# Designs tried in a protein design chat: VHH binders against q01730. Part 29

Target 1, 276 residues: q01730
Amino acid sequence: SKSLKKLVEESREKNQPEVDMSDRGISSMLDVNGLFSLAHITQLVLSHNKLTTVPPNVAELKNLEVLNFFNNQIEELPTQISSLQKLKHLNLGMNRLNTLPRGFGSSRLLEVLELTYNNLNEHSLPGNFFYLTTLRALYLSDNDFEILPPDIGKLTKLQILSLRDNDLISLPKEIGELTQLKELHIQGNRLTVLPPELGNLDLTGQKQVFKAENNPWVTPIADQFQLGVSHVFEYIRSETYKYLYGRHMQANPEPPKKNNDKSKKISRKPLAAKNK
Below, E stands for the ipSAE of ESMFold2; O stands for the ipSAE of OpenDDE; V2 stands for 0.75 times the mean of E and O plus 0.25 times the DockQ between their complexes.

## First folded at step 16 (VHH; framework vhh_8pnl_2)

Design y3 (at its last look DockQ between E and O 0.72; V2 from the best seeds 0.57)
Fold by OpenDDE, look of step 16:
Structure y3 (fold): chain B 276 residues (1-276), chain A 122 residues (1-122)
Amino acid sequence: as target 1 above (276 residues)
Amino acid sequence: QGQLVESGGGLVQPGGSLRLSCADAGDTFDLYAMAWYRQAPGKERELVARITYEGRTNYADSVKGRFTISRDNAKSTLYLQMNSLKPEDTAMYYCAATLYTEDWLPSEYDYWGQGTRVTVSA
């Protein structure tokens, strides 16, 4: 494999827009000499490294459209990441994020946000997160969300929403405002009921995906799942269900217990102390 | 993700070429990583080539330099250009899609086509 120096030089000399530095044992982006001088690049891949932080210098890469940090050890993002105005794809999957930086929602063109396998919850999102109105795909699987904020409904261009293996107790009614949603992944949560407003969406067709297994559904909903997703949606659209749902919510039932010990998540394991 | 439908398979002589296509009926083709797998008779299914939603490609060593995976997002179609075909390339070829872009393995979340048969025989 080419040295990092050579990759940087080649990109500069040949005006190559794509730089792939995956699986190079990189601990710091600052150690890659000349990386931030590559202002012409549109794609930077740093997956499968040992990054713990992203320096603010990332903002110097002004033309980035794709930025991939998959499978690192990133605990903190700089606020400057939101200054990348051309960024369309951001992959932060399989890291150690417990919060997103202030102003993160300022990205104007972001279409794909991958946050799978982190330590995020509803409190981890900045106040302007849901200003990311250009998002087409949001992946929040294997995080610690108990509540999905109602502002999710503001992401009207969402086609894919993945919430798999969180701790969700409920879905907000505003999910029904996602009229372009084609795929909803909510399996592996603590959901007992579905908001009737979900019935406003078409997720039952051949081109749609609705995954909702491994939830403690109430019996009436569980019975419909046995018959198929189309039956579920028909049921939640019914006046009978709306009535029952209202009563159920009024009763303010205790949420189901968390069954998964998430302490064993890779993202929660202590970083091997650099033996100084 | 919609139904994946493979086409382009057939009988070809050693050294010949084929181009496989995989049409995605869904509206989210450009959000998926795509791959070609193959399964020969009596053998396990194996990865042939993959392409991320970013356009990065990876190939099995056995096909490197001979096969090219590509995608046309406007047409929602995945391609596999196969050159310098060998008898060992004889298999059922499957198109696959996943939301995962890195270290991707077949999972319950993957979508699969029905396959197209490629036979390389003198």
Scores: ipSAE 0.509, ipTM 0.778, lowest interface PAE 1.4, mean pLDDT 92
Fold by ESMFold2, look of step 16:
Structure y3 (fold): chain B 276 residues (1-276), chain A 122 residues (1-122)
Amino acid sequence: as target 1 above (276 residues)
Amino acid sequence: QGQLVESGGGLVQPGGSLRLSCADAGDTFDLYAMAWYRQAPGKERELVARITYEGRTNYADSVKGRFTISRDNAKSTLYLQMNSLKPEDTAMYYCAATLYTEDWLPSEYDYWGQGTRVTVSA
């Protein structure tokens, strides 16, 4: 129940490394007097506010390890966000992002990147995005991806990849290069086939999670899902399936039409629509 | 994820204490937000306490000041220290985990343990 002014003063006077300003009706970080003077803080939570932008001044908080902007109206990030070289956890979920700034992949230590519930697609990612090779968890659920770029295979430390409720029509073969993956969430897409290289991963054990429901799987794959996920993986490793997959890709069939509930996406308007 | 396994339940007299543990057999414990839920006979499951990956806690009003949630990421274990126990605390206690890193997302937790029973008898 402390005012923002008292939160800033207390952090400065007591050298408190963690500051929580969630659910305070904040429309601009520049209106929080003294916020950027708190160079000592390692955690800043600004979740559930009304932010539309993030000022370049965020880079002055040079010791941040955790930065949480969950559930705001952020449409744009400054290029300076990537200069936070100690950042390990960045939460940008439930915002209005349709792009990430140039140089975003320059973060040296980023382990968790939450981008769920934005307006991102494969064209939203800057050229160095896949230099984020320290990532252990990448959450891209509830965006507008139709494909996953092949460079995903460079994120070899990834343990959790969530692509739930996108518009994916395919997965790249490079998904099979994610040898540390423990959880893969691809439910709620437009997927009809799986690349055989997914079979290189062990996602069927007690310590692993593979969720793939609500996709228009071709009948041979759908039949295996009825038997269980382990049967799906055995099947996609088979020569029979490799032949089916090759024929499917050669035929290049028209993707299934989008049939998802639009209510989640209607609530988030693209930046381009706002500039009209 | 691994399997979530609760332990530490039992029979205790009013005013007593118990410490519940929830062990995660998987390798990704430190990536989850965690919670304790409880369900008394004939009642719906209710939140007791939650803790985010950054350590921020939230408690049900009925347990605030009496219960403490904590986590040890190195041991992949979630704890609930339960002090000043009352008969109304009698329930099956469940450990839960979610991929969401924020406690205001829709609260359908992704993973649940099988529960440990706590009985507080006069």
Scores: ipSAE 0.520, ipTM 0.779, lowest interface PAE 1.8, mean pLDDT 87
ESMFold2 (binder alone), look of step 16: mean pLDDT 81; pTM 0.825

Design y4 (at its last look DockQ between E and O 0.64; V2 from the best seeds 0.00; counts 0 for: pae E 2.3 > 2)
Fold by ESMFold2, look of step 16:
Structure y4 (fold): chain B 276 residues (1-276), chain A 122 residues (1-122)
Amino acid sequence: as target 1 above (276 residues)
Amino acid sequence: QGQLVESGGGLVQPGGSLRLSCADAGDTFDLYAMAWYRQAPGKERELVARITYEGRTNYADSVKGRFTISRDNAKSTLYLQMNSLKPEDTAMYYCAATLYIEWDLPSEYDYWGQGTRVTVSA
């Protein structure tokens, strides 16, 4: 349809706040002439391109509220990404990120952070990451987390937390501090027990979601899952379970073996997109 | 999970209009990508229109230019404005939602409504 040049010129001429440059074969944002002059835009979509980096110039787009880099090959982000103080939604899903930049947590308005299908782990998060206290949704599915940091409890506005298909061996007790949580997705991990503090949350109602399948749960928990999620929460709130959990943690058993097949994380681009 | 409840279906003559609504009872509506699907008698369910949480839209070729998908996050409601209706548009219309911000990563939607019937009689 329109060339990238025409998209930029039309946005400037008509003062269009939303620019969609998805699926255009873009390998560098610097090759898009005039892109960073569009200081008025509130939404930029660059999904399904071939980006490997994001230049510091992204900070020139000061009014961005939505920035979508889904399905690229981004390996690193500039520290200047955090200077986008109006940013509410950042999609970095299906990329090659191993780390997030220093100061990433200084974004004041961020509500949705999509990091699904990257190569992140608990060491990839900068020290101020959990100062993103405006977050309502955090998607960390299909990464390499073995531990969820206790500071997760600082994200008190969080309504959706997805940790699907990581290598988690435990959840911190601070998960129970997420009292606004409506959806928790922990399926496909190496979890054997749940912290009793998870029982502080209401994840069993019709408006809530708790997904935890494909984990090597200890038999007492596995038996409750067979009866239903509400039985799991009733059980982990019990004194019987609190004792079991304490004994389990004192025994400090070796975690179940993890799946060594990591080949899909970087190559998860849709096959059709790879042929463009 | 919330509950997706469709409304606004009915019987119309060809060339008429209807506005479908899909209300989400939960508090996380603005975090979902949303879609309308339809299923005519004896046929498979097919995509009609979809909208991301940031408002990007995509339409099936058969409805492009006649149907408009929109959302009102403050009311937790998805809409489908259907104009210039044809007998071929007769179907059960379903609202769907997914947690994936980008609609083309997974093909499967996480939540579905019960449907509302649209009949366009010749």
Scores: ipSAE 0.456, ipTM 0.747, lowest interface PAE 2.3, mean pLDDT 87
Fold by OpenDDE, look of step 16:
Structure y4 (fold): chain B 276 residues (1-276), chain A 122 residues (1-122)
Amino acid sequence: as target 1 above (276 residues)
Amino acid sequence: QGQLVESGGGLVQPGGSLRLSCADAGDTFDLYAMAWYRQAPGKERELVARITYEGRTNYADSVKGRFTISRDNAKSTLYLQMNSLKPEDTAMYYCAATLYIEWDLPSEYDYWGQGTRVTVSA
């Protein structure tokens, strides 16, 4: 494999828009000499490294459209990451994020946001997160969400929403406002009921995906799942269900217990002490 | 992601070429990573090539330099150009889709096609 220096030099000399530095044992982006001088690049891949932070210098890469930090140890993002106005794809999957920086929602062109397998919850999102109205795909699987904020409905261009293996106890009614949604992944949560407004969406066709297994559904919903997803949606559209749902919500039932010990998540394991 | 349908398989002589296609019936093709797998008789299914939604490609060593994976998002179609085919390339070829391919996890493909048969024989 080419040295990091050579990759930087080649990119500069040949005006190569794509730089792939995956699996290079990089602990700091600042250690990559000349990286931030590559203002022409549109794609930077730093997956499978040992990054713990992203420096504010990332903002110097003004033309980035794709930024990939998959499988690192990133605990903190700089606010400057939102200054990347051409950014379309941001992959932060499999890191150690417990919060997103202020102003994160300022990315104007972001279409794909991958946040799978982090330490995020509903309190981790900045106030302007749901200003990311260009998002087509949002991946929040394997995090610690108990509540999905109602502002999710503002992401009207969402086609894929993945919430797999969180701790969700409910879905907001505003999910029914996602008229472009083609795929909803909610399996592996603590959901007992579905909001009737979900019935406003078409997720039952051959081109749609609705995954909802491994939830403690109430018996009436569970019975419909046995028959198929189409039956579930027919049922939640019914006046009978709306009535029952209302009663259920009024009763304010205790949420199901968390069954998964998330303490064993890789993102929660101590970072190996730098052998000084 | 919709149903994946492979095509383009057939009988070819050693040294010949084939182009496989995988049509995605879904509307979110461009948001998925795609891959080609193959399974020869009596052998395990193996990765041939993969392409991320970003357009990054990876190949098995056995096909590197001979095969090219590509995608047309406008047509929702995955391709595998196979050149310099060998008898060892004889297999059922499968198209697969996943939300993300960065971690070599053995079975994390969400969607599979039915396969198309490639036979390389003199």
Scores: ipSAE 0.445, ipTM 0.748, lowest interface PAE 1.8, mean pLDDT 92
ESMFold2 (binder alone), look of step 16: mean pLDDT 81; pTM 0.819

Design y5 (at its last look DockQ between E and O 0.58; V2 from the best seeds 0.46)
Fold by ESMFold2, look of step 16:
Structure y5 (fold): chain B 276 residues (1-276), chain A 122 residues (1-122)
Amino acid sequence: as target 1 above (276 residues)
Amino acid sequence: QGQLVESGGGLVQPGGSLRLSCADAGDTFDLYAMAWYRQAPGKERELVARITWEGRTNYADSVKGRFTISRDNAKSTLYLQMNSLKPEDTAMYYCAATLYTEWDLPSEYDYWGQGTRVTVSA
């Protein structure tokens, strides 16, 4: 379209660092003439388009700090995405990702990673994913995780971790290593118990958020939630609970039934319905 | 996240200006998308302006050119500069924040303030 050509021209001629091509019906970044010549830009928004792939050419945009692909149809990312060494914010929410590319964790400055509303699970994460030690926010809501890898504990700068509406059956003890965590969202999973190490975190104060509703908590934990979140944390720090938890894990009980009808999860609804 | 606290409302004559502020007591403000909403008596709450964490803005048609949304992440504060005020701008104004980085994502993560009143009359 002529308006895309104008956006590219204006950025090039006026050295504009921020380019917004959202909601333009773009099916391929390669169809946007001159896009990859804009080596000066620090922000590119391609949200609400029809992208199915991201070409390796994305690496030519070497000064990007913000890259937004929200609400496309992207199925895979090129390995070259990790060549964006200035990238601080990557939004891939509401796409069709079922894997992340090898070497994805090589992005040295990434602070915010938005992956909500994809088809990811624990096997989708490449081996170096947890080298993203600069992350401050990780959004994995509305995916298919059943287990959160123990290496989550390596992300020691995390302040927000959202795992809402997955299929989680457990949290690893290493969650307790996230000492900067201010918000933890685990509602809508298959969780029955909390690791006692979660008690190492301060998630009960005025500056913190802990959301854990819609899980099949065992009665001792469910009773504490009725009293309040502070009671939950007091309980899981207790020696009584540590013993209960150890016995629970040793028994290796069958996890609660998985919900096979995922059409009710927000990630499975059309975007227009999600905005209403 | 701490409570969102709006301030800066008041009584003003038509054509006047006000600056609303919204302070976030939490320390993750820079990770939220933010918005101002308003509600006149007997009317539905409506979007006034919104701003992403990276600074993209969007305005209701009724306020374009008169209102400016901005944020100061170092002070954990959201602003709404309201110029050329009209009687139809009279409403309770609410600050809102969302956990997600896009303003189109679900509202159950939204955090709301208690509101500040703006009255435009002689």
Scores: ipSAE 0.528, ipTM 0.776, lowest interface PAE 1.8, mean pLDDT 87
Fold by OpenDDE, look of step 16:
Structure y5 (fold): chain B 276 residues (1-276), chain A 122 residues (1-122)
Amino acid sequence: as target 1 above (276 residues)
Amino acid sequence: QGQLVESGGGLVQPGGSLRLSCADAGDTFDLYAMAWYRQAPGKERELVARITWEGRTNYADSVKGRFTISRDNAKSTLYLQMNSLKPEDTAMYYCAATLYTEWDLPSEYDYWGQGTRVTVSA
């Protein structure tokens, strides 16, 4: 494999827009000499490294369209990451993020946001998160969300929403405003009911995906799942269900217990102290 | 579920070429990583090639330099150009799609095609 120095030099000399530095044992982006001088690059892949932070210098890469930090140890993002105005794809999957930086929602062209396998919850999102109205795909699987904020409905271009293996106790009615949604992944949560407004979406067709297994559904919904997804949607569109749903919500039932010990998540394990 | 439909398989002589296609009926093709798998009779299914959303490619050692995976997002189609085919390449070839781009592809893909048969025989 080419040295990091050579990769940087080649990119500069040949004006190569794509730089792949995956699986290089990189602990800091600052250790990669000349990296931030590559203002021409549109794609930077740093997956499978040992990064713990992203320096603010990332903002110098002004032409980035794709930034991939998959499978690192990133605990903090700089606010400057939102200054990347051409960024379309940001992959932060399998990291150690507990929060997103202030102003994160300022990315104007972001279409794909991968946040799978982090330590995020509803309090981790900045106030302007849902200003990311260009998002087509949002992956929040394997995080710690108990509530999906109602502002999710503002992401009207969403085609894929993945919420798999969180701690969700409900879905907001505003999910029904996602008229472009083609795929909804909500399996592995603590959901007992579905908002009737979900019925406004078409997730039952051949081009759509609705995954909702491994939830403690109430019996009437569970019975429909046994028959198929189409039956579920027919049922939640019914006046009978709307009535039952209203009664259910008024009763304010206790949420189901968390069954998954998330303490064993890799993202929660202590980072091996560098033996000085 | 977005149906993946493979085509292009057939009978070819050793040293010959085939081009496989996988058409995605879904509207989110460009958001998925794609892969080709193959299963020979009596053998386990194995990864042949994969391509990420960004267009990065990876190949099994057995096909490296002979096979090329590519994608056309405008056509929602995955391709596998197979050159210098060998009898050992005889298998059912499957198209697969996953939302996971960088993780060692779990054996569980979100979508699988029905497969197209490739037979390399003199």
Scores: ipSAE 0.327, ipTM 0.691, lowest interface PAE 1.8, mean pLDDT 91
ESMFold2 (binder alone), look of step 16: mean pLDDT 80; pTM 0.816

Design y6 (at its last look DockQ between E and O 0.62; V2 from the best seeds 0.00; counts 0 for: pae E 2.2 > 2)
Fold by OpenDDE, look of step 16:
Structure y6 (fold): chain B 276 residues (1-276), chain A 122 residues (1-122)
Amino acid sequence: as target 1 above (276 residues)
Amino acid sequence: QGQLVESGGGLVQPGGSLRLSCADAGDTFDLYAMAWYRQAPGKERELVARITYEGRTNYADSVKGRFTISRDNAKSTLYLQMNSLKPEDTAMYYCAATLYTESDWPSEYDYWGQGTRVTVSA
């Protein structure tokens, strides 16, 4: 494989818009000489490295459309990441993020946000997160969300929402405002009921995906799941369910217990002490 | 992601070429990473090639330089151009889709086609 230096030089000399530095054992982006001088690049891949941080210098790569940090050890993002105004795809999957930086929602063109396998919850999101109104896909699977904020409904262009293997106790009614949603992945949570407003969406067709297995559904909903997703949606659209749902919510039932040991997550394991 | 349907398999002589297609019936094709897997008789299913939604490609060493994976998002179709085919390429070829862009494991793929058979024989 080419040296990192050579990759940088080649990109510069040949005006190559794509730089792939995946699986290079990189611990710091600052160690890659000349990386941040590559202002012409539109794609930077740093997946499968050992990054613990992203330096603010990332903002110098002003033309980035794709930025991939998949499978690193990133614990902190700089606020400057939101200054990348051409960014369309941001992959932060399999990292150690417990929070997103302030102003993260200021990205104007972001379409795909991959945050799978981190340590995020509803408190981890900045106040302007849901200003990312250009998002088509939001992947939040394998995090620590107990609540999905109602502002999710503001992401009106969302086509894929993945919330698999979180700790969700409920879904907000505003999920029914996602009129372009084609795929909803909510399997592996603590959901007992569905908001009737979810019935406003069409997730039962051949081109749609609704995955909701491994939830402690109340018996009436579970029975419909046995018949199929179409029956579930028909049921939650019914006046009977709406009535029952209202009564159920008024009773303020105790949430189901957490059954998943999140301590076994890779993102929770201690980082090997840098042998100084 | 909708149903994946493979086509293009068949019988070919060693040194020949085939082009496989995988049609996605869904509307979110461009948001998925895609892959080709193959399974020969009596062998385990193995990754042949993958392509992320970003367009990055990866190949098994056994097919590198001979096979090319590509995608047409406008047509919601995945392709595998297979050149210089060998008898050892004989297998059932499967199209797969995943939300995980860097996945080399079959278990991480959420959607699978029914497969198309490729036979390389003199």
Scores: ipSAE 0.461, ipTM 0.745, lowest interface PAE 1.6, mean pLDDT 92
Fold by ESMFold2, look of step 16:
Structure y6 (fold): chain B 276 residues (1-276), chain A 122 residues (1-122)
Amino acid sequence: as target 1 above (276 residues)
Amino acid sequence: QGQLVESGGGLVQPGGSLRLSCADAGDTFDLYAMAWYRQAPGKERELVARITYEGRTNYADSVKGRFTISRDNAKSTLYLQMNSLKPEDTAMYYCAATLYTESDWPSEYDYWGQGTRVTVSA
């Protein structure tokens, strides 16, 4: 209910570290007078606005630990975003990103990266993306990934990896290097087989989550899913499966055709549509 | 995300108070947005309150000023303090967690507790 002017003034006068400007119809951060003078703030929330760009001035907010751009119309980010060296949580979900800026992986403290519901694919990731080795959660759901790069294995502190509703045709063996992983979400892709190295992970326990529905699994794997997720993991650890997987990859079969109906990739579907 | 378990429901007189708790046994509680939903007989499940992983809260109009959502990340526990309870607050109350930053829609919550019943009766 306070104006943006009052929010800026109060933060400056009282040295308030957290500023919430969500749902204010903001089209440009440059229109918020004095915003970039608030160098003391540690949290800035700009969710549910109409931003189409982020100015380089974002780097002037050098003490930010949390930056939230959820649900805007942002199409690209300035390279200066990576100079926010205290950033721990970056939310870019529900935007229009088709690329991430060069040097994006230079953030050394980033723990949570939310990129759900954008237009990203494997070519959107800058060369140093997988240097984000402090990540605990990476949300890439509702994008257009067909391949997950092998360098995913470098993110060894990941506890949550969400890839739901992409176009993935395979998972790299390096997924098995994510030994701290508690949750893996790969539902709604074009996956037919699992790398045996996924069996190195314990994703079937009471405190773990593995979701893999709505994939065109080959019959031997689909049969195990009918018995339960624990059966899938026991199967992919078997020597029988390791042999069959090796032959499958050597044959390099044609991936399943894409479904042009993208409704299953909608992150805000009604409850009935999400229960698969 | 571990199992979500609600507690603290019960029978209370109008004007009374209850504190609901929702325990998460997992190690990733601090990575989720959390919410309380309720469902009265014959009604659709509705949002009561939500809290983001950074602590920002939102409330349904019907409970503003009476209910307070909070979280304790060290204990992996979500709370709902309910004051000045009314008969229309009678419902099954559900704890929910989402991988999204925030959502008002129950279809976007991936994890749900079993619910705890709150009955406000004269």
Scores: ipSAE 0.470, ipTM 0.752, lowest interface PAE 2.2, mean pLDDT 88
ESMFold2 (binder alone), look of step 16: mean pLDDT 83; pTM 0.841

